# VH-VL binders against Cytochrome c oxidase assembly factor 8 (COA8), part 72

Target 1, 167 residues: Cytochrome c oxidase assembly factor 8 (COA8), of Homo sapiens (Human) (q96il0)
Amino acid sequence: APERGAERRDTAPSGVSRFCPPRKSCHDWIGPPDKYSNLRPVHFYIPENESPLEQKLRKLRQETQEWNQQFWANQNLTFSKEKEEFIHSRLKTKGLGLRTESGQKATLNAEEMADFYKEFLSKNFQKHMYYNRDWYKRNFAITFFMGKVALERIWNKLKQKQKKRSN
Key: E = the ipSAE of ESMFold2; O = the ipSAE of OpenDDE; V2 = 0.75 times the mean of E and O plus 0.25 times the DockQ between their complexes.

## First folded at step 3 (VH-VL)

Design f54 (framework fv_ebrasodebart; at its last look DockQ between E and O 0.31; V2 from the best seeds 0.00; counts 0 for: pae E 15.3 > 2)
Fold by ESMFold2, look of step 7:
Structure f54 (fold): chain C 167 residues (1-167), chain A 122 residues (1-122), chain B 108 residues (1-108)
Amino acid sequence: as target 1 above (167 residues)
Amino acid sequence: QIQLVQSGAEVKKPGASVKVSCKASGYTFTSYGISWVRQAPGQGLEWMGWISTYSGRTNYAQKLQGRVTMTTDTSTSTAYMELRSLRSDDTAVYYCAKEGFYDLLTGPFDYWGQGTLVTVSS
Amino acid sequence: QAVLTQPPSVSVSPGQTASITCSGDKLGNKYAYWYQQKPGQSPVLVMYQDNKRPSGIPERFSASNSGNTATLTISGTQAMDEADYYCQAWDSSTAHYVFGGGTKLTVL
């Protein structure tokens, strides 16, 4: 599981805009963060002379991005929904209001929140283990095909050098 | 054996007050909140408010603000709902309901009292 | 003020699947709950937290909640399922519970 935080912190999320990448871009393009997943989508370049191996690599990367975006969008929604319900239910059980006298949202201290974080993590442990397993499998496959594409490109360069000598 | 037993039916005149009791048994009373819900004849369920049995804090539906008071007596495990300045449209069955605690979250209403019919007529 | 809208009635034949909807603005961002009430009786919880079923409720009861709509589904509907059904949500902004208007399920 990645140790760097993937969830939203206290900062407001970026707004979602209608992202329109330029036509005929010769490079992959990284768009703005998705509002729900908080991940930046990659917009993949499709060359005119893409080899079958290059096509397979691009499709694998694209499918992996879509899978990853969907997973985190779903997890972020579930986490936010359950966290707010837990806070409100504990405040309600204690008979406290949902806002402080200053108008800020009432919250629970870290010790009070510990049950939520432990249970949410435990409840979702299997999902995250399957996500982690599939994430490593996908990234191993991507790395493997990146190597094959690199070798294919080196071979083509050697083929051009070999053709030059034969002329 | 969890039970909520409510006081008996009442007939009141407009302008009077009614106080309905709800005696809880079979669980730790202070661990779960109590909501009050009413149902006019032929009508749907209307949430009236809730009370924390732990702290005594309340939250009332806007429609009933200023006319309703909810209290508890933890020594008898009893919740009370008092509705003042009764009108004919307050004629309803009044339920108390225990709020559940599932997967670390408060709600839903898992046990209900038998209901108390309050009739307001001149 | 949050409003939950249900159809006033739904009719199904025995063995058919009944579907009762509950519509509210961004209801899928809240947990939804469902209650069954038979004539002269107190309500009974049949679904909680969108799609969870309490012990003792038959597996033919299921539910979902996404977008603006929560749906209670009863597969293989039986005569004993004839009742009024209410959806409910917690509105965190007002700290109020809100009930839908109720749906009378008739099994013909």
Scores: ipSAE 0.000, ipTM 0.528, lowest interface PAE 15.3, mean pLDDT 80
Fold by OpenDDE, second read of step 6:
Structure f54 (fold): chain C 167 residues (1-167), chain A 122 residues (1-122), chain B 108 residues (1-108)
Amino acid sequence: as target 1 above (167 residues)
Amino acid sequence: QIQLVQSGAEVKKPGASVKVSCKASGYTFTSYGISWVRQAPGQGLEWMGWISTYSGRTNYAQKLQGRVTMTTDTSTSTAYMELRSLRSDDTAVYYCAKEGFYDLLTGPFDYWGQGTLVTVSS
Amino acid sequence: QAVLTQPPSVSVSPGQTASITCSGDKLGNKYAYWYQQKPGQSPVLVMYQDNKRPSGIPERFSASNSGNTATLTISGTQAMDEADYYCQAWDSSTAHYVFGGGTKLTVL
């Protein structure tokens, strides 16, 4: 009896982008779009003398990126699944097969698909609202820490200049 | 309001044919399939077949193949079920049911007719 | 033809939880639909997916799927819930709908 392979529910792997920047890079790298989220991952540069504040900023950026990757990976998977189910259901109702007489994958017209998009957006409206809220919150925090890091760097440069004048 | 209204009760002799009608209202008739379900006295629900109101394509239960014919009239939003070569065991309440649309999926029967009693007696 | 198997009857006391099972070889990847039928009435859709109810169906109704078994659960069962319950599934292999044999729920 052939072991019916358990259809592995393609849970969007928490796939850390396998993109590895060159070891000698002194800047952030942007990877190719992730296959699930379609978001381009950023590999953040770690300075040799990273301050605690810089580290906190980097971690916050990393966490926010991971959060975005997970959200969109899941959203895209859900969208694709529901879209396929909608198409199949509609074709069934029409008494149409999944393939045309020419052997092509049967599809719905633009008007019928518009109904899908309307329903999908309606269903996911609250989810998108919460996402947007959290997105703004996270970006505000990142911006705030960017400002703090900038001030710290200015202060450190001023101290170094004073020390050089005193010697 | 969505409503399915069926024709009245029928009494038939063995070997005769019966045609039950189901008039749909309150929605776009051609957007949802119609199924027919029967229930013999004191028995469970038996699916008889399905018709696409859009294409006219039909699927019949294997047990009823050759004896059942489902049709639609889009101009009157009416579905018809004809059962031929009636037997005593065809005595049942016959229901028409509309396929529903929920969360981007069709499938469940969300609205039912009131039922039509068909009695087959010698 | 695919067969859905239900217990012929289930009895519960008022306020207790009723569970009605529906088992079938092809239910593993498919949603079962659930219908309530009271004597002399047409069936009414009560569940169309896991924990999804049509409008007007009380929250005490829930459904779950585990493997090849679908379960309808009625929490805090009331006298008005006494009815016949049928599960239904779409068999994609035969392009047929299939009903279970039905379960009579009695509220004692």
Scores: ipSAE 0.248, ipTM 0.688, lowest interface PAE 1.3, mean pLDDT 88
Fold by ESMFold2-Fast, scan of step 3:
Structure f54 (fold): chain C 167 residues (1-167), chain A 122 residues (1-122), chain B 108 residues (1-108)
Amino acid sequence: as target 1 above (167 residues)
Amino acid sequence: QIQLVQSGAEVKKPGASVKVSCKASGYTFTSYGISWVRQAPGQGLEWMGWISTYSGRTNYAQKLQGRVTMTTDTSTSTAYMELRSLRSDDTAVYYCAKEGFYDLLTGPFDYWGQGTLVTVSS
Amino acid sequence: QAVLTQPPSVSVSPGQTASITCSGDKLGNKYAYWYQQKPGQSPVLVMYQDNKRPSGIPERFSASNSGNTATLTISGTQAMDEADYYCQAWDSSTAHYVFGGGTKLTVL
């Protein structure tokens, strides 16, 4: 996958899920509190009365997120290394130095870089195919457990509604 | 019914290579990956790597990268682990272990082979 | 760089409850697995996905996993439970399985 600019999103788009309430925190296992703000970053919201099934789904999602993040971290490292090697090779072939007169890194134009992207994708096709297979397997499992959690929540609502109606 | 049967003990000199086999039975071989785990005498378990029995894709422990090769033969339901450039500290019992299937996800090891002792001595 | 830390040994009297801990950074966010290994034998899975027992494992085996610590609990410990116990988890940072150092359970 082509390298993208360094714009990254945090995994908690809601500010509420990013900040833990002062003291008596239930999220001690997610990460240490920031020394300056006394706030602990969190990746997933945990309901107050999380069921065993909800906990299982959350752990599965966290494990899948970590797996996914590590795959792409490794992929980006490989991409960057091969990209630099490609640029160096092409500049040497063109008889150009690795740096411009201003001392900046010499770069290739978009047409020349297209060759690299095509080569990189071709070489990594099998790796990406296996990634997609594993990604589908994990998402199938997550979807299945999301369905089980949804059914549990529906059943709990029905029990509460019936109990309220009976009273 | 599910069983993993490994090849017999080996004695090797430093610098040699060893290839351990693991024959699977009682399940569909290509449905579950196989990992290799070793244990030095009196020490704990150390994961060496994993192979997909379906695709042949491998993932090796960083310490062993360049020295280990894992392969499979689907026609005989057998996995292989070859370790090259043997050192005295490679003396260990080597296990193959089958991935388990846990709530629609493959995961670690529900069945293990009996182990293969590999002794590396000068 | 994930490391799972277990106490090297735990001793209990027959009939007492044994607790074996496994500590690792954010371990509660991962599934923990437990293996039993007796001398001269291959490991046997005794607990999967934190707290589930494979068929054939006695009900006196239970486990939990929260925060940074997974715990294997053996109630009414018997002489036959004497073994080495290993915890295991997936380390996404290295894309490897990682084992704890093992705990020798002695029943005396």
Scores: ipSAE 0.000, ipTM 0.502, lowest interface PAE 15.4, mean pLDDT 78
ESMFold2 (binder alone), look of step 7: mean pLDDT 89; pTM 0.926
OpenDDE, look of step 7: ipSAE 0.145; ipTM 0.656

Design f55 (from f53 with heavy chain R98T L100S W101L G103Y E104G H105E T106P P107Y; framework fv_ebrasodebart)
Fold by ESMFold2-Fast, scan of step 3:
Structure f55 (fold): chain C 167 residues (1-167), chain A 121 residues (1-121), chain B 108 residues (1-108)
Amino acid sequence: as target 1 above (167 residues)
Amino acid sequence: QIQLVQSGAEVKKPGASVKVSCKASGYTFTSYGISWVRQAPGQGLEWMGWISTYSGRTNYAQKLQGRVTMTTDTSTSTAYMELRSLRSDDTAVYYCATDSLFYGEPYFDYWGQGTLVTVSS
Amino acid sequence: QAVLTQPPSVSVSPGQTASITCSGDKLGNKYAYWYQQKPGQSPVLVMYQDNKRPSGIPERFSASNSGNTATLTISGTQAMDEADYYCQAWDSSTAHYVFGGGTKLTVL
């Protein structure tokens, strides 16, 4: 009788092992919103034949995502803390408690909150300007490399077509 | 299979520096960040800092600010953690771990085996 | 400066349900993560994003996170579950990871 181990070895498929989760369809996929930044993370798929230019683009997009998530996580937390502090200060000035009769957090009306939003935007104006500048710089670089990758793919297709015609 | 292999145990005198290495294998090194976590004998886990293997950006625990430096060498898929001005209370097992903070998932998936650093006078 | 508080020890009999708590100010507004550490070994992730199990972690592990308290629950506790358990969260204001003090689970 043949050995079970030998049978398994003999029937084992030959070829390159490839891992591609079926649910992700071998593409970039978007996850749920981050609890802190409220941005959806992109999980980048890395093809086995990734060109150096494609790798550069992917890494640039990954770095930009990391930078963007860190900025908004910090900004959202700062906004929430300062908003809560402002609300507490104004409620104290009115002689009101920090919670309503129903036990919910006490809030201010839109007119009262306008003061907070004006102060917050003014205080963070320079920070947001630097963010927007860097955001445009990063998007320009990404667009530039996306264009280069597209041209590389077109060129490779033309080269392949020309080789087929020659043969 | 994803593995993180750390350098061997070290014995140092107070005031010295130690540099622990963490060699990654089984994945694309720049796909995950590396965090460092230490554990003093009989004590809990203490986060020290993280480094982006892609950008080189670091963030260190406030208690260690000015004493710790984290670096990577992408050509060898190795992360390093250097701790300076060692004190007796730096005696601990030091771990490296992969993190996915880059993807908005702030947890540690794979851990190195740990490196015991003993600081004795 | 976020601080996560865990009971230092929890004891259960085999087959009983163990509950390990992790308390922190507004912890329910953060994701909680849990690690298991056996003597002489590296920590192992057993729960992520409040209530999700990594592949390979038994279904008897579950968790919740609400208000100020996250809870790791082990149903039908086995001798092999005896370990130290650590909760973890991320503080976006400092971009720092924070661990709880750890809980020693004893199964006897």
Scores: ipSAE 0.000, ipTM 0.462, lowest interface PAE 17.1, mean pLDDT 79

Design f56 (framework fv_ebrasodebart)
Fold by ESMFold2-Fast, scan of step 3:
Structure f56 (fold): chain C 167 residues (1-167), chain A 122 residues (1-122), chain B 108 residues (1-108)
Amino acid sequence: as target 1 above (167 residues)
Amino acid sequence: QIQLVQSGAEVKKPGASVKVSCKASGYTFTSYGISWVRQAPGQGLEWMGWISTYSGRTNYAQKLQGRVTMTTDTSTSTAYMELRSLRSDDTAVYYCARDIPEFYSGDWFDPWGQGTLVTVSS
Amino acid sequence: QAVLTQPPSVSVSPGQTASITCSGDKLGNKYAYWYQQKPGQSPVLVMYQDNKRPSGIPERFSASNSGNTATLTISGTQAMDEADYYCQAWDSSTAHYVFGGGTKLTVL
């Protein structure tokens, strides 16, 4: 029988307490740049009394962040792979080895690398255009729900004031 | 339109040599390299080497170094692969395939030739 | 040095999704390519640069490549998809192309 399982007591880190102020005020936390996407992730604070609209907004923001992180991680990896493939193919076409006689990694001159960058940007123009379109679409949706949440909070405050007055 | 056509089947005795041809059509021959891949009966694909149609430079699989020679004739858009000192374990279907373009490319093989069966038996 | 490992065989029923894996050290940092070979025929490119489909290849074919594993996925598998499938990548340590051992897909 396999023994895979955790029996250890209290293994969960207390991450929230480190970033929440002592005075009942917590906020979103911004982390260091991701190794792959080079973007700073946001760790969203979850209120104790989160409304369905607030939850929908938070999930939309989290989902948009994950989409954005994955896009740039994939794009940076694609760039790296295509750069290596370009260097490989150019050296191979010229009949040059991948390493110099001294064992150093062979490289292309600045002019040849400029050709790669132009090719990569041109080839990925439509992809980046669609990314920008989707990025603006997602930010519009987030802004729209932020407005709805703001209106809900204003309405709730007004209702509470009216209830106080009736007492 | 783009096509690679290989020479016909060969039967050789151990110790002989074989030279397979691969004629390209439908594209600019010197803009793409040619890779050679072989497949023994019931076995997988084995890369043998690559030749630049532009420079004539070659890169051979380590285990075939000294036995294989790849050449091209740009006037006829034909690549050649010669394998010497044939052994019974060289019995295989030999394929040529179009490889990376001269300017910018992916490292994929498309199209492939129809294959040339080389049988080495005593 | 680098070896690409594929399962020798995969069996699916018609209409099911087939998954064929190709494992290699840091394969996700390289482009993976996939070829289909039917008996007596030349290999045919079915996926290039990890997840791109050549013209003429049905959209039932998709692929991914991450970490140490590339995967070719065939949704709604048909009898015509029976073939040997080979992955391929560039091995920078030897400056050579490497093929996986091949996977025989059987549709029963």
Scores: ipSAE 0.000, ipTM 0.475, lowest interface PAE 14.7, mean pLDDT 79
Fold by OpenDDE, second read of step 6:
Structure f56 (fold): chain C 167 residues (1-167), chain A 122 residues (1-122), chain B 108 residues (1-108)
Amino acid sequence: as target 1 above (167 residues)
Amino acid sequence: QIQLVQSGAEVKKPGASVKVSCKASGYTFTSYGISWVRQAPGQGLEWMGWISTYSGRTNYAQKLQGRVTMTTDTSTSTAYMELRSLRSDDTAVYYCARDIPEFYSGDWFDPWGQGTLVTVSS
Amino acid sequence: QAVLTQPPSVSVSPGQTASITCSGDKLGNKYAYWYQQKPGQSPVLVMYQDNKRPSGIPERFSASNSGNTATLTISGTQAMDEADYYCQAWDSSTAHYVFGGGTKLTVL
């Protein structure tokens, strides 16, 4: 009995970017664009003497990145699928084949595609609004923690200078 | 009002042909395809085929290939379905329906014609 | 040819909720469309696209999709809802439309 190949549900693999920066890196690295999200992943540097506040910031940045990667990976897959179905449906209605006489993939004109984009945006409007809201919240939190880390570093430098003057 | 009006009932002998008409009104005829669906007595709905009112391109159900021909007349906004080599099992109510394209999930049918009874009897 | 499977019959009491399922391996994330047919009448579209109702269809009609199963739900079922119900989908692999076998809804 031929094993009916389970159509792998194109679930966007939880694309842990396989990008591994050089081991001796002392800074954040930006990877190539992810195949599904088209977002460049950032590999965050971990200092040897990472403070609890620095660790919290790093974790928040990582979580926010993962959240963004997942959102856009799913959105792009949905978009691509729906776009293909739209084109197919419209070509069918027009009595056109999926391929031109030259064997090329049949396409719709820009005006016809405008209807798709309008409908897609309309359908996903609320989803995008919630995404934008959450994106701002997350980035605000990150910025706030960046400020705290900066203050902590300044304070630590001042304490070290005082100790050197007292000796 | 959007309406599809079909031709009257037909009685045919086995081996004969029948041609059913479907006149559309209340919308732009060439903007929507026409699908044909039949229903045998006491049975479910069976899709027969589709025709583009714009290009005249057709797609027929595999079971009916070679026996069915769908055509349109844009000047009268009328669709036609011809079924040849009629058999007793072709006895059914035949419906035309406006084929409406959907953006994501395929097309649906609305409205339907009133149906045309075709009886095939010896 | 893709087959959409429906229960042959569903019975409900007046005021209860009726649920009619339509299952197909190729339905996936695609919507099924629903038609009501009363005896001696043409089919009438009752649900289309993403849980949309044509004008004149009561709000008690709703549709949902989960995996390979579409469901038509009639809340507060009335005697007038007694009819045959058919699901319909497009099979992209064969380029054919497919109907379910139909479900007779009886209101007892």
Scores: ipSAE 0.024, ipTM 0.646, lowest interface PAE 3.4, mean pLDDT 87

Design f57 (framework fv_ebrasodebart)
Fold by ESMFold2-Fast, scan of step 3:
Structure f57 (fold): chain C 167 residues (1-167), chain A 123 residues (1-123), chain B 108 residues (1-108)
Amino acid sequence: as target 1 above (167 residues)
Amino acid sequence: QIQLVQSGAEVKKPGASVKVSCKASGYTFTSYGISWVRQAPGQGLEWMGWISTYSGRTNYAQKLQGRVTMTTDTSTSTAYMELRSLRSDDTAVYYCATGEFLYDSTGYPLDYWGQGTLVTVSS
Amino acid sequence: QAVLTQPPSVSVSPGQTASITCSGDKLGNKYAYWYQQKPGQSPVLVMYQDNKRPSGIPERFSASNSGNTATLTISGTQAMDEADYYCQAWDSSTAHYVFGGGTKLTVL
């Protein structure tokens, strides 16, 4: 059976997944999901003839990836921590232990969790709204620069064609 | 435990409007958002939009913007989806579904579905 | 990016492994979800966040998502697994979920 890429994430000192693309790579590489954010990181290829405009696009995409990784890592940790605190508090209030008779971790049913999800949703609604706003802004900027890069490549192709015609 | 029960099948003329209901039970209505998904006969699933049962905020698929309205009535734990200016290609089974859908990577978007409502648009 | 492509049909013999693919530009950078739909029934979530299985879904269901392709794998396929399967992903460019066209799995 082929080995899973996710196995490599546990070797990273910071708990973040790490991977290395092949030495002769000429395209972007996608890694396994990050331990904290659950998002797959992209390792961007840097061509030797990268234009300043292509560099700006790549750096914008890298910055956006880092922003997303940070946001979702923090969101996931906050959710997990608050969920555990809520469950522990409710079990304590009911006089129940943290473990079942079978030795498994005690949990609340869907109805009991409804209060937590309502609180979490209301507390994070503004945060998610700002995330969506910033996500749209970043995607707009990326699309804009993608358009500029496309125009630059068309211009360069036309210049090369004109050069060949003049010789 | 969690159940979504939708209104019955409807037949409409082109240009008319249809309003499908989705009654939730088995949980606190305001805890989970409601998504709407449709499926034309013999075709795939198409996401239509989402509504917060807590705030009433909506997010609609771009192709349906201006024709669809999603609302809720907390007193009856019921969500509604109204589609206006009906065309023959709006003939589909319409589903409501619930789950955490606020762009949260820790959750799953659609874990409970209604039974579906067939809306037929014919002249 | 905006479109997820699935094969319209896949056939497998009972007890064999079925593989259903879902292709989209940079799909591996997004979470993939899988739904099973039997005739006359509502869809049922069978896989979430690429490779996680909901409670009640048999262990013979597994999935992966890398590069441009997400794959749902059903080991030891049974007659009861015969259904339409849909992939779904969150499209970050439009902030909407998008579904694949669906794959009819036939167990012969």
Scores: ipSAE 0.000, ipTM 0.442, lowest interface PAE 15.1, mean pLDDT 78

Design f58 (from f53 with heavy chain D99E L100D W101Y F102L G103F E104G H105S T106E P107A; framework fv_ebrasodebart)
Fold by ESMFold2-Fast, scan of step 3:
Structure f58 (fold): chain C 167 residues (1-167), chain A 121 residues (1-121), chain B 108 residues (1-108)
Amino acid sequence: as target 1 above (167 residues)
Amino acid sequence: QIQLVQSGAEVKKPGASVKVSCKASGYTFTSYGISWVRQAPGQGLEWMGWISTYSGRTNYAQKLQGRVTMTTDTSTSTAYMELRSLRSDDTAVYYCAREDYLFGSEAFDYWGQGTLVTVSS
Amino acid sequence: QAVLTQPPSVSVSPGQTASITCSGDKLGNKYAYWYQQKPGQSPVLVMYQDNKRPSGIPERFSASNSGNTATLTISGTQAMDEADYYCQAWDSSTAHYVFGGGTKLTVL
């Protein structure tokens, strides 16, 4: 139904794909590419004795994955909608119908589509800049916490060696 | 719930300009176009033009070219239609309508309540 | 010069089938759309792309489009179907949407 089709176009695509690793898994799992973002989701292994710092790092990585998935799902949806809007507007400007006699969507040739790609890149310049800035900030935070976790693990190993030497 | 809410009725003198607003809600404004259609008292529907809510690109009916301007304000999800150099035969109810132009219905699927513009001396 | 011609009025008894025609040069080579308008109300889309019915529109509404004539058919017509009906198509020669003159459906 077109009313339901139009309504669904207002809804952002669902986020990350769902998948389930085996119960005895002791490592991270990588799933199939998400339908909307085209990115592979990672299921993070949670150790039973996870430290507060390790939990903070894991949650930060999970939140960053969700943010990244949502950004690209929205970007891909925007691209598809803007492309179809451009084709529709150009066909109207030329006085052409939106579908062929066979019922297929009417299309523009590669030369005509060049205008769309130039417009898309131009309009999304600021959006991509903000994404890159946020990605940089998130990646810096993740790297920082990865360093802290590494130092904690080194400290724990040193404490363990000291205990063995004292006994 | 999808709604298009238009500004109130206006009375204008010949030669004046009128600007009708159409506030959209319940959907992503920039995903659909807006067409403007008018209807003189006791007469049929007449298409005036179309605007892309994303790009601002317009396409006006030939008879109105030079007298009509369509604009949008995406921050308020509002479309505007300004008609200049009004004549008595511009007296009509003016409708905004959502155009599902992304290969869905490709039709005017939701309409505003209409704005009566009366042009009289 | 593309003009969509509709009969000004059509009358039927409750339960009868109403047929509203829309004629235009090579209209069957274009998509036709239909709108219902009740007194004092805004138009409502009742049919799109020749023969497709929007959600919420009763199944007694159907349509066709071939040659020079598009037809809106209402089977088992009810009193609530009294309205003006407008056809619409895209006119490539003028790059305009064109509406028919409208048909007043009366259910006696």
Scores: ipSAE 0.000, ipTM 0.472, lowest interface PAE 17.7, mean pLDDT 80

